# Ledger of designs, part 33: VHH binders against Deoxyribodipyrimidine photo-lyase (PHR)

Target 1, 134 residues: Deoxyribodipyrimidine photo-lyase (PHR), of Oryza sativa subsp. japonica (Rice) (q6f6a2r38to171)
Amino acid sequence: GPVVYWMLRDQRLADNWALLHAAGLAAASASPLAVAFALFPRPFLLSARRRQLGFLLRGLRRLAADAAARHLPFFLFTGGPAEIPALVRRLGASTLVADFSPLRPVREALDAVVGDLRREAPGVAVHQVDAHNV
Short names: E, the ipSAE of ESMFold2; O, the ipSAE of OpenDDE; V2, 0.75 times the mean of E and O plus 0.25 times the DockQ between their complexes.

## First folded at step 25 (VHH; framework vhh_7qbe_3)

Design gg8 (from ff3 with Y27F N30Q W52Y Y56S S95A S106H; at its last look DockQ between E and O 0.61; V2 from the best seeds 0.00; counts 0 for: loop humanness VH .160 < .165, pae E 6.5 > 2)
Fold by ESMFold2, look of step 25:
Structure gg8 (fold): chain B 134 residues (1-134), chain A 117 residues (1-117)
Amino acid sequence: as target 1 above (134 residues)
Amino acid sequence: QLQLVESGGGLVQAGGSLRLSCTASGFTFQMGWFRQGPGKEREFVASISYNYGETSYADSVKGRFTISRDNAKNTLYLQMNSLKSEDTAVYYCAADWGFSDSEEDHWGKGTRVTVSS
């Protein structure tokens, strides 16, 4: 089944160790690779300044264009991290590769997603990789 | 800068049909239509996402309007059937609204639709 890279901190396609790891897993199993980004729910997002949100969205548009040029599926969810288990199930993914973040709300969301996957899709391998400083 | 250009508005008799188009100058994640009738606030009409092409409609247009997009052309469409006088408005194309770093979200200039009895 496909390998899903859940992009959390490192929002780039180049020099991204977690993405390279996910691509290696996909190649080794002759499986597709997809990238997903989930915006956090509006209560957390609305505490962010407008400048920070605009900067993020401009970056994500560039990433989506780069992914399209490489024929790499890219998914953006505005309903929050809870959409990641649904994507994994919809794609029939065999593996989720998640980046690490020191931010508490992100870490808590990652823990919840992993817990959901353990209950609903226990055959899915989960790899947590620190893409920072690779 | 992302540019949105609407077309396809005009004068149509009640019960008639019209198709609006909006071409974006670049990639967008969510596109949609809003409208503003005479003396009214701008209101949501329909949206479509890049993920799975999921659609959402205002109750007032559900079953009569169909939103779609052509990702290869960066073009958004709104097929409007069974038009009513209440549908008279300026229709605005929008992209990725509510996530801008400015007070002006990504909006087109609008295209006017007039439905007469």
Scores: ipSAE 0.026, ipTM 0.378, lowest interface PAE 6.5, mean pLDDT 80
Fold by OpenDDE, look of step 25:
Structure gg8 (fold): chain B 134 residues (1-134), chain A 117 residues (1-117)
Amino acid sequence: as target 1 above (134 residues)
Amino acid sequence: QLQLVESGGGLVQAGGSLRLSCTASGFTFQMGWFRQGPGKEREFVASISYNYGETSYADSVKGRFTISRDNAKNTLYLQMNSLKSEDTAVYYCAADWGFSDSEEDHWGKGTRVTVSS
């Protein structure tokens, strides 16, 4: 099945070790690759300063454009990380790749998603990649 | 910066139909329609997402209005059937308002729809 890269930190495709890892896995299994980004709901996202939200949005636009240019499916969710397991199941993904974020809420969300997949989709491999320590 | 341009507004009799269009100058994650009637506040009409084409409608227009989009053309549509006098308003195209309340949200200038009884 497809490989899903859940982007948690760096909103870029270039020089992204987690993406490269995911791409390698996809290529090895001759499977499609998809990128997912989830916007955290209240209070995390909406508690941020307006300038920060603007920056985030602009980054996502660029990310989407880059994905399109590379013919890479890009999924953006506004409902939060809770939508990631549903995407994995919907796509019949064999693997979820996620990078690390220093933000505590993001780390907790990652743990929750991983826990969900372990329970509901035990056949899905989960890879956590620290792009900044490579 | 993203530009939104509405078209298709006009005068129509009650029970009639009208089709609005909105052309975006670039990529959008979410698109939708809002409207502002005389003496009323701007209200949500319909929205459509990019990834799945998921649609949402105000209760007042459900079953009568249909929102759709052509991502290849960056164009949003609103098919309005069984129009009522209460549908009279300036209709605004919007983009990416669900992400933040920042100035990154984009609005068109609006197109006027008048429904006569």
Scores: ipSAE 0.024, ipTM 0.391, lowest interface PAE 2.8, mean pLDDT 86
ESMFold2 (binder alone), look of step 25: mean pLDDT 82; pTM 0.837

